# Designs tried in a protein design chat: miniprotein binders against a7ua95r516to809. Part 245

Target 1, 294 residues: a7ua95r516to809
Amino acid sequence: ASLSLLSISDLVPDLQFIFFWMSNAIEILYFIQQKSPAYMQTIELMDDKAGSKESLLSATISANEEAMTILEEVIMYTFQQCVYYITKTLYVVLPGLLDCNPFGTEPSSEQCRRAAGVCVCAVCVMPEAVRRVVSVFQTTSDLLQQYQVHSEIQSQMFAYLFFFTNVSLFNQLIDKGPARGWFQRSRVLQIQASVKILLDWAKGAGHNHLAQKFFAKFCSTVTILASPPQQLSQMSWKALCAEHPSLKPVQLHRILTQYQLMAELGPLPIWQPSSEDEAYIYRTVDLLESFENH
Short names: E, the ipSAE of ESMFold2; O, the ipSAE of OpenDDE; V2, 0.75 times the mean of E and O plus 0.25 times the DockQ between their complexes.

## First folded at step 16 (miniprotein)

Design dy8 (at its last look DockQ between E and O 0.44; V2 from the best seeds 0.00; counts 0 for: pae O 1.9 > 1.5)
Fold by ESMFold2, look of step 16:
Parts: C-alpha cells; sequence; structure tokens
Structure dy8 (fold): chain B 294 residues (1-294), chain A 80 residues (1-80)
C-alpha cells in the first residue's frame, strides 16, 4: 500500500480507520479520567466490615492504570501512523512548491483581459502544486473534524505537519537551490507567494499561530532572499540575527552568501558574522534540519 | 509605507525599456520611492515603497498607460 501512496485521496480509507480508533481511545481515556474519582470515592464510603474495601480499591486502581496505559499507547500509535501516512504524501508533493509560478498560473479570463490585454493581480489562482499541498492539509482537517478528534490533538497534528513542511522545504532549498536556480530573485518571489498561499489557508483553518511558529525558518529564509539589496545591505549581521532568530548562524551565512551571489553585489562579503557567531558559520552538521522532532 | 514588487511581462521584450522609463516617471509624479528597477529575462521588476493607497493609484495609472500604448502586458503587484 505504501508504494501506491502518491495522493492523499488514496490514503483516505486508511486514515479513516486510524482516526476512528484514535478518537475512540481518546474518548474512553477522558471518560476514565473524569469518572474514576467518583467511583473511587464510592469505594471509600463503603462499609469495611470484611476488609474487602481495601482489596476492591487496590483492584480498581490497578484496572484504571492498566486501561489508561493501554489507551495512551493506542493514542500514541495511531497519532504516529497518521503522521507517517500524511507526511509520506507531503514529501512527494512539497518539492513542487519550489518550482511553481503562482503569478503565471491563473487562467486568463476575458474579464481580466478587457483592459487592453492587461492582467493585474498579486495571486488570483492557486497553482496546481500548491493545490496538492493544500489538499493534504484540507483532507486531514476534514477527517479530524469528521471523527471529532479532540481539538488539542488536532493542533498537535498540524503542528507536526507544519514542522515537517518547513523542514522539507528548507532542506531542499538549501541543498538543491543552487543547482535548480531557486536563489534567483524572480524564483524567490514566486516561492514566497506560494508560501503566503499556504499561510492564508492555515489562517482560514484556525491554525495561524501554529503556522507562524513552525514555518518560521523557511519564511525567514525567503523573506531575506526577497528583500531589495538596498534595504538588506544596510542591515548588520546582528540585526539580521535578531530579526530572524529561527536561523542558525551557519544557515544565515549560507543564505546571505547565496543572496550576494545572485544579487551580483561583488565578491567582498557585506555581512560579517559577530565574534560570538564566527565559530559557528561553518558547522556543516547544523546546516540542514532534522525531520526528527526533539 | 510598505515595499512592493511591480512585476511586468510582455510578449514584446523590446517594450520593457519603454515601460521602465514610464514607470520611473509615474512614480516620481506620485511621490513614490523607487528602490530598484531591473530586468530578469522577459520580466521587468520595479521595486517601490509607498502607502497601499499610493501603490493602488500607481497600479491604476500603469494599467491606463499600457492601454493607451497598445501594450499587451501582465502586471503583478506583490507586497513583500
Amino acid sequence: as target 1 above (294 residues)
Amino acid sequence: SMTYYVIIRTDNPEDLERIAERLRELAREMGLRVEEVYREGDYLYVVITGTPEQVERFRREVEEWLKSQGIDATVVVFEV
């Protein structure tokens, strides 16, 4: 089944099964947590003539602890399975965001062209590559709501999906960007526009603060790259670090190196790392992000 | 005030120089600050700083001018 998983629609039956079990386990766990104190209080009020109250109390505690342990394991396992299947789909569709053109993919309507063949817009139509990613997020959101998964678990799910999206996009941009021409100024603007579409989806879906938090590294990267040279050249290294705390020194240094090359600002480095950061700008182990959530 | 990229493409790249000159003039007339004007391939990029109201007026004037010149162009205004 994993070889055939190229779209979110192919995953829906499997995800429905997993969300069903996850939601039920959460509801049962919540019931035990809310009702267990009342039952234990009933036992404590019992007549203890034969000493059976202590035995019943001990057995009840043991049964509740065992049930809660099993349910917590089921919730953890089903959550991990959802993440596994959804992120496999995201991994396939996310690279397309770096190669699409949100400015040029709108269907030119006769209404847009009535003004002497001029079409003026920021972003009118979602590119297919962006639609594929949004479809993964929207399908996930719809399933979570359909199965009435607790809102806190829904938030944790999207926190991880946004984290995964950020790591995937950032690593590919840093690793493949020079060879793919993704640091060219025109390309960066297209990438930034595509990310803004995703952020708009997240805002409309009620996940704005999660997206702002977990897309921070990639957003900082494209914001720096999209900045006009006259504005960016006036900012010191320390000011850039303060404005973009999500970027490690090695990451910021790499981004600024690529920026200076693509903006043709000469070979002499414009941004000099602070003495505190100088030891860290060549730490290759810190350049790419880990998909593991520590 | 905010920074905007005005991104212009036309089927006739020779028109881009003429468009660039007009957009500089128009920005001066409207008191908009032009940060940069550059080309990349068949695209012209005009980077301006102004209020949203000033940039909307600029956009409208650009559309009217392009129409008056018979230039087929795609114009995107993107806020950074």
Scores: ipSAE 0.530, ipTM 0.836, lowest interface PAE 1.7, mean pLDDT 83
Fold by OpenDDE base, look of step 16:
Structure dy8 (fold): chain B 294 residues (1-294), chain A 80 residues (1-80)
Amino acid sequence: as target 1 above (294 residues)
Amino acid sequence: SMTYYVIIRTDNPEDLERIAERLRELAREMGLRVEEVYREGDYLYVVITGTPEQVERFRREVEEWLKSQGIDATVVVFEV
């Protein structure tokens, strides 16, 4: 199927299967970890019949270690598969978020109209493009809860998905933003509003800290671009670096350069990088974020 | 003090100039600093600097004024 046709709903059956096995493997692993000391102690308390105790203990330890290793591999594999499928759906819907006008026409509540009439839930009042992104995250959350996946694994899943989302949005904004007009303040404000809706959802879902952490770079970029020229032109390079520590010098420099072009500002000496950062602003390899660094 | 965007959308774009003028006056009366006022299509953007409390009061006064004028408009406030 073309990636363009892939919805999160289409992947639910496959995801359910993967989450089922992931959850089961975690439960079994936890069971072994908790019971292993008790089993060892039981063996240790057995009468030492002619060296059989040590051999039994050794064999039990070895078997438990092997089982735990296999279970860890299953957990890791299933986790990776979940991430793979979910990120594919995110890849499809995320571009729509950047083009979304949340201030426009009332969101067509078409999806909620089918079930219960005019739903006034936060998801139903979302713009369609935002709702599609939120739907991916909500479906993921619902599946993780349905299969009672361990909280640590849930946190890791959302951490990665937020990371992926931030990288995707940031890279698209930096690379395509000038050509798409996303650096225009009106468009930036639309993007900011759309992302705020997503962040509000993440907060409501209990993932506020993770969302704030992993969206920091994209949010910083949008904040700079949303700033009025009169205010931003008064901020030095050093001040901007301090306020937006998530941005690399090369990234900040690119954002400011594109902002300057868009706002038709002359060269601003106060935006010149420090002597320390001057060598880094030319590292174009560091301009876009990598998906591999997580 | 923080910077805020007050965004007004109306189906009657001819009212946006009158709205803009009134918002400038109201902001001045309330001691808010207006950084920018500009129009894009059916949207009016007012950039103001103030405290959260001042801006919330401004929003309320704007909405009340719009209602008093019979202007159907949506008002949205964003912090920068």
Scores: ipSAE 0.265, ipTM 0.699, lowest interface PAE 1.9, mean pLDDT 88
ESMFold2 (binder alone), look of step 16: mean pLDDT 87; pTM 0.846

Design dy9 (at its last look DockQ between E and O 0.41; V2 from the best seeds 0.00; counts 0 for: pae E 1.7 > 1.5)
Fold by OpenDDE base, look of step 16:
Structure dy9 (fold): chain B 294 residues (1-294), chain A 80 residues (1-80)
Amino acid sequence: as target 1 above (294 residues)
Amino acid sequence: SMVYYVIIRTDNPEDLERIAERLRELAREMGLRVEEVYREGDYLYVVITGTPEQVERFRREVEEWLKSQGIDARVVVFEV
């Protein structure tokens, strides 16, 4: 199936299977961890027939350790598979977010049109492109809750998905933004509004801290690009670095350079990198974010 | 003080110039700094600097004025 046709709904059956096993493996692991000490104590309280108790204890410890190791591997594998499938769906829908105009047409939620009434839920009033992205996250949340996946694993999954989303959006904006006109202030504001809807969803879902942390780089980029020339041209390189610590010097330099071109400001001495940062602005390898750094 | 975008969309783009003029006047009356006012298609963008309270008051006054004029327009405010 072409990646373009892959929806999160199409993956739900496979994801359900993976989440089922992940949840079960976690539950069994915790059970072993909680019961193992009590079980060991019961063995220790058994009548010490010379040598049999120690061997039984050793064998039980070994068996528990092996079982726990296997369960951890299953959890890790199933987690990775979930992330893999979900990120594929995100990869397909995320470009639409950058092209979305949330100020324009009435939200045509096709899904809400099928419900016998104007659904006024936050998702139904979202632009279609935003709704598609939110749908991926919401479906993930619903599945995690349905299978009662441990909260720590839920947090790790959302951390990674937000990380992936930030990297994807950031890289697309930096790489394709100039050519697609995404650096125009009007377009930047549209992007900012669309991402705000997503962040508001994340806040409502209880993931506000994670969203703020992992979207920081993209948000910083959009904030700079949305800034009026009159304001941004008064900010020094050092001030911008301090205000946007999530951006590497090479990234900030690229953003400012493209901003200058778009706004026809010419070279601004106050945006010149410090002597300390001058060596780093030419590290083009650090310009785009890597998906492997998480 | 923060920078805010006040975005106005109307189905009657001929009204945007009149709206822009009124918004400049209103901002001045309210002591708000207007950084930029520009039109793109059916959208008017007003960039202002102020406090959240000032900008919220500005938004309300704009909406009330639009209603008084019988102008069907959507007003959206974004913080930069």
Scores: ipSAE 0.377, ipTM 0.775, lowest interface PAE 1.4, mean pLDDT 88
Fold by ESMFold2, look of step 16:
Structure dy9 (fold): chain B 294 residues (1-294), chain A 80 residues (1-80)
Amino acid sequence: as target 1 above (294 residues)
Amino acid sequence: SMVYYVIIRTDNPEDLERIAERLRELAREMGLRVEEVYREGDYLYVVITGTPEQVERFRREVEEWLKSQGIDARVVVFEV
């Protein structure tokens, strides 16, 4: 009972039910929107006697509006229910991304050479923690395709799932990172490698633009943290803000503070905020992201 | 030119010092820019900037040297 909510595979029967009705509602709504004008036209072409043509037209308009309202509510409700169940699963599996080691489960040198396809092997094996997250995304994609859900709804669902993933990972890194040692240089590289596996999945699934858009904050964070000190120290605050516009001043300041500490670059701040941003670098109310924004 | 982390894990931490010295020497011989060399636990991290072709040659030379020394280690090359 209590463990049935920890795996996407345990939720598939419920998700199948919800996707079935969502897809049906979308198809019926599409039919009404595309065919209703033609039906109205046939009513207008009817012979009119005793005013019945006008009353039929009025009743048809009212019935269409009522049906469309109900269908839109069903679509919204079923979409919200899908998102609710899927994000509950994501919430359980996402923290593992911050603790796994994609470098520690190395394949053979021959396997790594064949898999890379370029001069250098980046990541040869998918850690179990990353596999669990990918499984949620892949299962969602498979179900959306199986039930032929409209492509715009599929895009909206993945936009929200990537948004949720970004907020969850970013907030956990900022909140728990110092205590968990996640800002250590070795850990940052492992985290970045895990995120690249997720981005590769999104690209292969046709969602690259959504992933680039909605992972931007977390990706900027780990990219900064993974940068070599000699290169990052040469960049001004202004340049960093321009390169990473998804980061608020308080967020960038916190990330650079952790970077400076872990790279042992001394106590004097290397990056000086602009005059405009200086007022905002200590606004802790702006530090964590909200799950309510999309 | 791109930034790469050459990550080396060994079962014998005493080898890390010798590996680090050889990697610095090899990078100098190849004209590669070494941004940093550091260790953490059983891992050695060599941060280099170069072309993918230069880094692939570097990796192969490192693996050949490790074999010649009888050092049981694994080499992972990760592009930032």
Scores: ipSAE 0.509, ipTM 0.821, lowest interface PAE 1.7, mean pLDDT 83
ESMFold2 (binder alone), look of step 16: mean pLDDT 86; pTM 0.841

Design jk1 (at its last fold request DockQ between E and O 0.89; V2 from the best seeds 0.82)
Fold by OpenDDE base, look of step 16:
Structure jk1 (fold): chain B 294 residues (1-294), chain A 86 residues (1-86)
Amino acid sequence: as target 1 above (294 residues)
Amino acid sequence: SDEAERMAIDARRMIEEAQRLAEQGNHEEAIRLLLESVEIAARSGDPYLLVKVAIYAIILALQTGDEDVIRRAEEVLRRAKELLYS
């Protein structure tokens, strides 16, 4: 009950708190990295009073290493906490993306319209379900910028969030798709359009490469399912494997099997796995993606 | 100088005691010691003591649920940063 009402806006204060401390830890780490060489040089230039210089240098090196190690741990901890909160919010909003009809006249949320008239920004014209997902990412981006978090950390965070999103959407589509009717061509086209809006946002936000990389599996699945039967039935197993290298053989086989059922296609010999892949198509443990593999 | 060395020893002791107090859950006393240690660390001339104070202020803020301790940790951090960049 309580998780279903959790919005990213409700988490902003907690995220701001964590980002503040994370940003300061990064700043102090950067300060050490920049100032330590000069400081050590000043010690090296001091008059050697009876071996005190070597002892001081050794103590300084040790203090530097300790400080860097602890700061890295703090940064990692705060990073993980941010990801934890953000992914909880994503977990709540991502299912809505699969049920979204982007072609429907869903009334655009009144909220953006009320303040400034008809905002025609890309976010305001998004379907509500897509906008909720984008809002999580946008809020994350805004917070990272607000606290001037290093670009590498920003990239790592978005990489993980896109990974998480891909795994979540892929697993839901594979597991629940047949029962929910998400494998129906009309529904697949809706999903494809919704994902395209998300990818377009990611491109606009400067994360195009990361989005393409980490959404590859979900996008491949949707692309296959969106393909007309006449076109897909002409593609061999090997051709499909080559075109969709992000899919494991067991995943591709599952997708094609469900596609056959949905499209009322008889068994297609052309989709028969190669002898090399035949052992892998039965590895049901590899069917769903793991969140731990990143 | 002999005074700077004494200040370094005192600051280190205070920081270590603050850490022990924090580990015991006495966050209020820990942050008080950190706040006192900032100025002593600055007088020692050892920037790594200031860094250490800042680190423990960050850690304490992340570990505590006490808003007053958090506020004081921000003050410690701010002061440590001011002195590091001076």
Scores: ipSAE 0.788, ipTM 0.942, lowest interface PAE 0.5, mean pLDDT 91
Fold by ESMFold2, fold request of step 18:
Structure jk1 (fold): chain B 294 residues (1-294), chain A 86 residues (1-86)
Amino acid sequence: as target 1 above (294 residues)
Amino acid sequence: SDEAERMAIDARRMIEEAQRLAEQGNHEEAIRLLLESVEIAARSGDPYLLVKVAIYAIILALQTGDEDVIRRAEEVLRRAKELLYS
């Protein structure tokens, strides 16, 4: 009965169906791209009986363009269907990442201390909310490999999934964070640890560069919020913008405002936006991110 | 050759008819006609006719929802790929 336990496994049959047909369309597309020059050459070298060689070549070029166009449309359609199913699951499971505690209720056990150096208990615990998100990514990776989907398409799919994850987490943090207490420092440190687990998964799966690129906004947000007040209060607006280029002025301003409230800091002159950026810190249309990527 | 040209004409006609049948909702007859066209497209010597048969089998499988049509579309695709990659 609990929908909070819904997993990607319920969607596997639908994904298997779509991946099968998509992988075959991709395979055929790459085959004709590779073989088309040789086939065209065969036509060009034919003896021109009855003067029909130019007509045949023209028709063949047209057929090639038509086939490639249709295959690209099929691949796009099936790709979109895959991401639709996968992001439906992500949308359900991602909010739990902001509420979970990766440090657990058994934080100081002897076994946790022997896992590694300083703050090792964070790496010994994976809360169920994080496991559900990792399960979506891992199941997707396993299916893409099972159906031998071309590596470029696999990269595009994970680029979109990481983009979706970043937008979902960022928007929820900004929108619901004050009411949910997510800006309190202890909670921010827990969120940071949970995101580290996702980044470690992406690195181990060969998607580190995509994760670094597409998680940048949420990671920057959490990094700022996790900074000690003495350290952060010494960084100017310009320095923060330079260090966190993924954040829009209105977003950085909102993050710093929430930080001031939680750290009991008054307004800081060093955080005053530049004249150019001051025009943008009240653009509320730019505060939340769009799930559309164009 | 003249035989290959006749096969090409026949394959194109069959593929166009299969597309019309699919547009009318007759998925069973559409896939049957695509399956019959596979060998004729292969004998034409034009690889793009065989590619077109494979493409429409994929499209039909994605549209139909009928498990028998999907199974037949898999057979069309398998056979078209064997002949195409030979």
Scores: ipSAE 0.808, ipTM 0.952, lowest interface PAE 0.5, mean pLDDT 86
ESMFold2, look of step 16: ipSAE 0.802; ipTM 0.951
ESMFold2 (binder alone), look of step 16: mean pLDDT 86; pTM 0.846
ESMFold2, look of step 17: ipSAE 0.798; ipTM 0.948
ESMFold2 (binder alone), look of step 17: mean pLDDT 87; pTM 0.849
OpenDDE base, look of step 17: ipSAE 0.784; ipTM 0.941
ESMFold2, fold request of step 18: ipSAE 0.805, 0.786; ipTM 0.947, 0.948
ESMFold2 (binder alone), fold request of step 18: mean pLDDT 87, 87, 87; pTM 0.854, 0.853, 0.853
OpenDDE base, fold request of step 18: ipSAE 0.764, 0.779, 0.765; ipTM 0.932, 0.939, 0.933

Design jk10 (at its last look DockQ between E and O 0.93; V2 from the best seeds 0.81)
Fold by OpenDDE base, look of step 17:
Structure jk10 (fold): chain B 294 residues (1-294), chain A 86 residues (1-86)
Amino acid sequence: as target 1 above (294 residues)
Amino acid sequence: SDEAERIAIDARRMIEEAQRLAEQGDHEEAIRLLLESVEIAARSGDPYLLVKVAITAIVLALQTGDEDVIRRAEEVLRRAKELMWS
């Protein structure tokens, strides 16, 4: 099937399979961690008949280490598989978020309309492009909860997914934004509203801290671009750096340069990079975010 | 006890043979041996044998494409967990 046709719903059976085994592996790991000390202590308290105790203890330690290693590998493998499938789905739906007009009258979700007529739930009133992104995250959340996956693993999963989403959206905005008119104030305000819906969902799902952390770069970019020219032209380079610490100098410089062109501002001396940052603004290799720095 | 030790040796042998069979691609015979080994492992009193059964079932389920083997692996896992937490 072409990647373009893959929905999160199509992956649910595969994800259910992986989450089931991942959750069970975590449970068995927890069992070992909980029971191993007590079991070893029982061996230590046994009468030392002819060196049998030491051999049994050694064998138990070895068995514990082997079991822990295999379980960790299974957990890592299953986690990676989940991330792989979910990020593929995100890759398909995320571009739609940048083209979305959240202020338009888009129809409610087909699923809720079929079940209850006009559903006014938060998800049903979302623009379709936003709903598709939220659906990926919600499905992931629902599956993690269904299989009672340990909270730390859930946090790691969402951390990665938000990281991936931020990198994807940021890179698309920086690379394609000028050509697609996404730097136009009206379009930026649409993007800002769409992202706010996503962040509000993340807050409602209990992932507010992670969302704020991992979306910081994209949110900073959108915030700058959404700023009125009269306001932004009064902010110095140093002030902008301080307000948006998630942006590298090269990224901030690129955003401001494109903003200047779009707003037809002439050169603004106040946006001139500091002497300290001047060498960094030309590091084009640092312009786009990498997926490897997770 | 000498009996518990004999049971543990037998359970271990069965699990190791199941692992070997799984690695060779004989998933059906592997899962059959695992099913038999669960109750024997429980009787040994060694919790690590039950853990080894459970892990082997998980690994086998992730390696196999056979739905019947997967279902039986779930059964092994369920039973192993029941006995682990008893």
Scores: ipSAE 0.777, ipTM 0.936, lowest interface PAE 0.5, mean pLDDT 91
Fold by ESMFold2, look of step 16:
Structure jk10 (fold): chain B 294 residues (1-294), chain A 86 residues (1-86)
Amino acid sequence: as target 1 above (294 residues)
Amino acid sequence: SDEAERIAIDARRMIEEAQRLAEQGDHEEAIRLLLESVEIAARSGDPYLLVKVAITAIVLALQTGDEDVIRRAEEVLRRAKELMWS
């Protein structure tokens, strides 16, 4: 159906329904995988006359394969449905992370303390825009745990959500950043602080390795933009490529160009792309990331 | 045994008819027949018939918009899991 704006709380009933049936399909799949060898062995050990044992074994193998195929399709379908609902809400809330000011918010809410459990987050204050993104991740985590979804599937879910988040933030920053003033030094530092809050959430939730892997491009971008000019101007193009392998040449070039404009630096010879990379720095088709790389 | 084989044939026919009814959109009759099949499938001694019941309930619940069918599918699944793990 056509929905205007969706918060994650509005989608919880739909997600609960889908997670319930997905979790049960996963459980049955793992049960079959665990029990099938023993059951096949009992058939092989049966006394047999007239060869009915061979027919029974063949039929059992076919039934097992059919069951596993259908269950895998159900799990894939329900996983994709969950991703659809969740990323729809992420798409709406993620741009606000680039506009928020985590430094200007007075510490007045106990919600940061609740989100961290027994925590010392009383020193940090979560901006509303960051809180909305964290709420999507936290609600997803709570539902996965509530329905006892296998840890492998939970990891796959967050791998995709972090991938989606990375693509969305990176593309927004690169595409809209000049017009929105997001490359200004004060804004970059605000974005860096907001990203740190997300990374701290991911670490506390047990997803640090996934966040490090799937946020790499956006984090590299923010790290470069937040670097002091004295430090960054000492790094050659080759060194920057080596330090930030997640960035394509066209992406690194664009980031450095924006850095130069905001830091009022002229072109630096040390940032001249290698002759190999120079062929790629104007490939606009490679500038933005695809949501379909997953 | 011959009794278990007869029961397995009966259970399989019921489950397959429930699947056909679900494909035709007759979800109420599909779940009614599937509910009847659970205990018969358990008596057959063939664990894959209980698996087939459970899968049919899951697929039906995901396809239907009928709250009563969904509620009955949850009951079928719960019972099939109990018998399957026993």
Scores: ipSAE 0.768, ipTM 0.932, lowest interface PAE 0.6, mean pLDDT 85
ESMFold2 (binder alone), look of step 16: mean pLDDT 85; pTM 0.824
OpenDDE base, look of step 16: ipSAE 0.775; ipTM 0.936
ESMFold2, look of step 17: ipSAE 0.765; ipTM 0.936
ESMFold2 (binder alone), look of step 17: mean pLDDT 86; pTM 0.833

